# VH-VL binders against Calcium homeostasis endoplasmic reticulum protein (CHERP), part 6

Target 1, 141 residues: Calcium homeostasis endoplasmic reticulum protein (CHERP), of Homo sapiens (Human) (q8iwx8r149to289)
Amino acid sequence: ETQLDMNEFDNLLQPIIDTCTKDAISAGKNWMFSNAKSPPHCELMAGHLRNRITADGAHFELRLHLIYLINDVLHHCQRKQARELLAALQKVVVPIYCTSFLAVEEDKQQKIARLLQLWEKNGYFDDSIIQQLQSPALGLG

## First folded at step 13 (VH-VL; from z60 with light chain S28Q)

Design z66
Fold by ESMFold2, look of step 13:
Structure z66 (fold): chain C 141 residues (1-141), chain A 121 residues (1-121), chain B 106 residues (1-106)
Amino acid sequence: as target 1 above (141 residues)
Amino acid sequence: EVQLVQSGAEVKKPGESLRISCKGSGYTFTSYYIHWVRQAPGQGLEWMGGINPSGGSTGYNQKFKGRVTISADKSISTAYLQWSSLKASDTAMYYCARDFWEGYEEYFDYWGQGTLVTVSS
Amino acid sequence: AIQLTQSPSSLSASVGDRVTITCSATEQVNYLYWYLQKPGQSPQLLIYDASNRATGVPDRFSGSGSGTDFTLKISRVEAEDVGVYYCQQWDDYPLTFGQGTKVEIK
């Protein structure tokens, strides 16, 4: 049975949501790597982030700050060759990005779009996923 | 305007102690890491370590760990680099640099003017 | 530690020349930077994240590359571009710089 302490996870996510310091991001990332015990554990963590970010009524800053966490985790997955956690994030990144992009006006959209350019350059996602991220309305549908 | 102003040049002998300073102004000092970078005469740049002035948390290049201490006094917006026992090989220019971080962007956005430390035997 | 090797170590250019400097890493680098240190000055940021110009950097400077191989180009060098150019990575600690490329104007 796959179990994670989601209250503990949320306790680490809250400082990221509230103040989003480099140290808070690092603490959340370290927890995720410590608990990435199996593919189902990775999928629970990734699904939890998707659920928090795509929730109706989530404020843009919550979405943005948790996307910053995901960005740091993607980088470290690549460096550590953590294939299972990377794969779990790849399964949820389209709804995460597209919901967040479509929820805001152009000035904030450009900030999110710059992040996509970084993800493409760094090779975190295949062309199919990148294409969906580049067409957000089609990516959600 | 953001400024990092470093203490003046130092001439010391091997075995002596030294503390040099980097004073930040024009911004909220505790919101940004400060890093130290050395440049030996005629040589390139070498990262030594950094500090979060908010809580005093430090990180060091292993090459320098145990030989230098990085600290900060947030009440006067000042970071420090300190040796308990200098070596001739510590002769270098020392820069402080501010670590700008915003989500997925990070870079050294401001640098101090440098402090030349000369250690002669 | 991630080692960065620049090429060439030095060069001499005439005003108006195209200058190309390369930086090779011992492993993949996602966060690559370029700095210029003019004579007698502190380093200044030119390029962050491989290809983004820092504020106030003229558009004759451009960066490119990914993975292990990166390039800085000056499309038409000017007299004020003299100094030592450094690449730097922020992927892993310790942070490291390339050994530098000295650019002189003849």
Scores: ipSAE 0.802, ipTM 0.913, lowest interface PAE 0.9, mean pLDDT 93
Fold by OpenDDE, look of step 13:
Structure z66 (fold): chain C 141 residues (1-141), chain A 121 residues (1-121), chain B 106 residues (1-106)
Amino acid sequence: as target 1 above (141 residues)
Amino acid sequence: EVQLVQSGAEVKKPGESLRISCKGSGYTFTSYYIHWVRQAPGQGLEWMGGINPSGGSTGYNQKFKGRVTISADKSISTAYLQWSSLKASDTAMYYCARDFWEGYEEYFDYWGQGTLVTVSS
Amino acid sequence: AIQLTQSPSSLSASVGDRVTITCSATEQVNYLYWYLQKPGQSPQLLIYDASNRATGVPDRFSGSGSGTDFTLKISRVEAEDVGVYYCQQWDDYPLTFGQGTKVEIK
């Protein structure tokens, strides 16, 4: 199996982090889907996003912008029936959301919380996952 | 104040070329996509396509692809919609709209006043 | 393309009446919007993401729904609410609108 080039992934993530443009998000999303050819690759990508977002010292904008990418990917997974990538993201969304939510003040928490409402409405995740997201303090254990 | 000001009404004949404009003001023009939406007389709204004024990347409704060109001149904060050869069926009101985008939020928040294009023999 | 079908195509109400407009999609829609085009004017955003009122939109307007079925409600219609209402989806390109619902006041 062809190895996933994580440096290439990071090169796409950086513009997302720095500029947070619609085009940057789209480029990142397209790359993820072009490389989502096996469960291991899906998990590798999802895990990488988790690691970047939950890293100590990660600033809110980095977390938020990459979560925007995840949001777009989730939407696209649902539309394209990309079950493997969706499953991989489901495995990492709790620490991603909870870490990002708990790391900021209330005004920024609201921004993250609105995203949860969207995810719940759109049915991206199982109920058990949604319940964990609704209690961020408990989600991280 | 954010404004999209479109060029004036046009009366043309079939086969003629036309370019209409949409000028943005009150915001950073290159930070927002501009879309064109058509409304034939007495009909509903129809999305034609959009452009990122920053890089010039465009997307089209396949229905209009090849017949219209969307472009932008960021130096004057202006987006364009043009035809090389108009048809009578191109008769419509044409709106430009600003694409607000912020992560998971996206919508048309501001619209131009519209440009009426009449194509008749 | 995702098709959006509105119901009804037109309605007439009295000032103060409750008005309900529906929008049905051919497939699941996550990003649904409502616009109002008043007579002789450009469309204006009313609701984004199915249930969020745009800035400056009176609270008598409300949006609801998910999946394939969406609803716009006007709790107490006013004369200034006359126009054509459109739903629109941003889930897939091409972007598409409903056929519109014309609202008139008796």
Scores: ipSAE 0.905, ipTM 0.954, lowest interface PAE 0.6, mean pLDDT 96
Fold by OpenDDE, look of step 19:
Structure z66 (fold): chain C 141 residues (1-141), chain A 121 residues (1-121), chain B 106 residues (1-106)
Amino acid sequence: as target 1 above (141 residues)
Amino acid sequence: EVQLVQSGAEVKKPGESLRISCKGSGYTFTSYYIHWVRQAPGQGLEWMGGINPSGGSTGYNQKFKGRVTISADKSISTAYLQWSSLKASDTAMYYCARDFWEGYEEYFDYWGQGTLVTVSS
Amino acid sequence: AIQLTQSPSSLSASVGDRVTITCSATEQVNYLYWYLQKPGQSPQLLIYDASNRATGVPDRFSGSGSGTDFTLKISRVEAEDVGVYYCQQWDDYPLTFGQGTKVEIK
């Protein structure tokens, strides 16, 4: 029913994970928007990112770099009023953020926490989501 | 020390071609985008476009697209801005600027000293 | 394109005065920057992401705001702060600047 080439998505995610270049992020973002054809498509993509980021054994750089992608996508969703993709990301952002935050030491937590500040400032998510992000330990409960 | 050093002032006539340069040093040139910003005499700043020196991909302000070409030679850590046919209205100071990017942070952190281009008949 | 309008276009202050410059955007801006161009010099970054001071920027400079309205404040302005201040957005291409605010010292 939902036809997405997830291998293609993963092929774009790998450079983001490995190199974290501006162009790699942009390529991933553009792919996501090109394939955001329906709510199920959006949810499939968002869910895939969640699964990759929250997977056991995922290293910090993988999580951080993919969150950078999410951040860029969130911004673009707001600019283009892509409500469906934004909604899909909203459904997965809590486990993504909380898992990533709790998996690292304080010095790296600051890097992730900065994103929360940015997301609050930019108004990407509902207040209920923000509240969950502000309490990572509770967010996964 | 990060530096962007631009080529010297130019005095040209309408219709002439011109290429000015911006050489980066003190950092990995291919790791940062270079942008061009112009400033007409007594006026504000205007973004013209940028380039990824690694792959050569460019982005332009539509206002200048087709009239200017942004390029780079990574072998000598140099970015270029060129015109095929200058106009009097191209008279301005031209700055190159380094695009710092790290995830959610991005800004122009270093600027060249500027190249003054004067176009008059 | 996102348009940025600064206010005022120019101002004159005495050393020690508090200076306030505003930047208004035609639409929401998430990535707003402030630059200072001192006389005869290239622009230099003051504030990134609306409220973060760049490295080496004195704490008398502060940025605030969100959405469409942003403010740069200089507490206790000094002679070295003379120049033209620009806001700039990186939310969408083309990148755009405000028209600038000229700050002079009496």
Scores: ipSAE 0.898, ipTM 0.952, lowest interface PAE 0.6, mean pLDDT 96
Fold by OpenDDE, fold request of step 20:
Structure z66 (fold): chain C 141 residues (1-141), chain A 121 residues (1-121), chain B 106 residues (1-106)
Amino acid sequence: as target 1 above (141 residues)
Amino acid sequence: EVQLVQSGAEVKKPGESLRISCKGSGYTFTSYYIHWVRQAPGQGLEWMGGINPSGGSTGYNQKFKGRVTISADKSISTAYLQWSSLKASDTAMYYCARDFWEGYEEYFDYWGQGTLVTVSS
Amino acid sequence: AIQLTQSPSSLSASVGDRVTITCSATEQVNYLYWYLQKPGQSPQLLIYDASNRATGVPDRFSGSGSGTDFTLKISRVEAEDVGVYYCQQWDDYPLTFGQGTKVEIK
């Protein structure tokens, strides 16, 4: 099995972080789907996003913009029935969401909370994951 | 104030070419996609396609692909919809709409006043 | 393409009445919108993401639903609410609209 080029992934993530354009998000999404060839690759990508988002000192904008990417990928996974990539993201969404939620000021927490409402409505995650997302302090415990 | 101002009504014959325009103001034109939506007389709304004015990338409804061209001139904050050869069935009101996008939120927040195109022999 | 079907196609209400419009999709829709086109005007956004009121939209308008079934409600319809209402999806291209619901006041 061929190895993923994580440097290439990071090169796509950087414009998302810096500019947060619709096209940048789309490019990142397309790359992820093009490289979702096996469960291990899916987990590598998901894990990488987790590591970047939950890193100590990560800025809110970095976290938010990459979460936008994740949101777009989740939606696309659902539509295209990309089960392996979806499963990989489901494994990392709790620390991603909870860390981002708890690390930001209260006024910005609402923006993240609205995303959770969207995720609930769209059915991206099972009830156990949703419950963890609804209690961020416990989700990281 | 954000505004989309479209060109005036057009009366054309079948086979003629036409380009109508949509000028944006009150915002950064290159930061928002522009879409075209048509409405035939007495009918509903139909999405035709859209453009990213920054890079010029376009997307089309397959129904209209090959018959219309969407373009933009960012130097004058203007988007265009054009036909090389009009048909009578192209008679409709044409709206441009701004595509608001912010992460997980996206919608048409501002619309032009519409351009009526009448094609008849 | 995702098809959206509205019900009813038209209705007549009295000022103060409760109005309900539904939108049914052929497949799951995550991004559903409602627009109002008043007579002689361009469409205007009412609801985004199924249940969020756009800026300036009165609270008498409310949206609900998920999956394939969505609803727009007007708690107390006013004369200024006359027009054609459209649902729209942004889950997949081409973007599509419902056929519209014409609302008139008696």
Scores: ipSAE 0.914, ipTM 0.957, lowest interface PAE 0.5, mean pLDDT 96
Fold by ESMFold2, fold request of step 20:
Structure z66 (fold): chain C 141 residues (1-141), chain A 121 residues (1-121), chain B 106 residues (1-106)
Amino acid sequence: as target 1 above (141 residues)
Amino acid sequence: EVQLVQSGAEVKKPGESLRISCKGSGYTFTSYYIHWVRQAPGQGLEWMGGINPSGGSTGYNQKFKGRVTISADKSISTAYLQWSSLKASDTAMYYCARDFWEGYEEYFDYWGQGTLVTVSS
Amino acid sequence: AIQLTQSPSSLSASVGDRVTITCSATEQVNYLYWYLQKPGQSPQLLIYDASNRATGVPDRFSGSGSGTDFTLKISRVEAEDVGVYYCQQWDDYPLTFGQGTKVEIK
């Protein structure tokens, strides 16, 4: 069964969206790891983040702060060898990144582009995904 | 201007207690973790632990857990490192450092000037 | 804990020399830092995340590397660059530093 307490997840996401402290990020990350019990669970969590970030009307701070959560989760997936959660995030990262990059002016685009450089260096994604992230309009197409 | 100002040098004997301080100024003290780093004479840097001054949560390097206590008084923007019973091997320079965090960037951006603790018979 | 080993342990350089310092980790490190501790001073951040210069750090300092192998370069060393250089990782607790590389200017 693919059952997750999405109300609990959203309650942890809200402090990240609102104030985005290091501890709020850690709490959201810890919840995701404690609930990453199967591939469908991982895909539900990753899909939820994609849906929140790519929604029409999502403001920039929501998108940015949830991308910060994803960044922390990617790192810890690599360290913990949490392959199923990593794979689930890999399936949604292109729409997440490209929508967020294209939705903002140049100064904020640079901040998001620096994050892609970090992701490439850390080896979270294969070359096909990186290529799509580097060409955001083509990546969404 | 962000500053971390530490208490002055200490000369102590084994078995004595000691609390050294790190006062933050020029920023919102409760918004940043404070870490403690030691440097024994002629040696390198060693992370001891840190504290979130907002709620008082601490984390320790297991090597020092039970040997020192890290605390903070947010009303005076001050973090502390404390021993109940010093040993000669505690002779070192002790630094506090501020943990800057913003999303995907984290680093020690400001350091105190250091507190030299000398423990000798 | 993640162990970091620097090479060389010490070196002497003349003003204008290129200096290269390496840091090798016992496992993959995503968040690697470089510090300089000048004589009688606190450590100061030079490089974060392997290659990003901290505010106010001259462009003669550069960092590179990924995985387990990292490099700090000083393209043209100056007299003020004397001190001990440390790498440090923030991938996993406890945070750890390399053993240091002492750079003297002759």
Scores: ipSAE 0.810, ipTM 0.913, lowest interface PAE 0.8, mean pLDDT 94

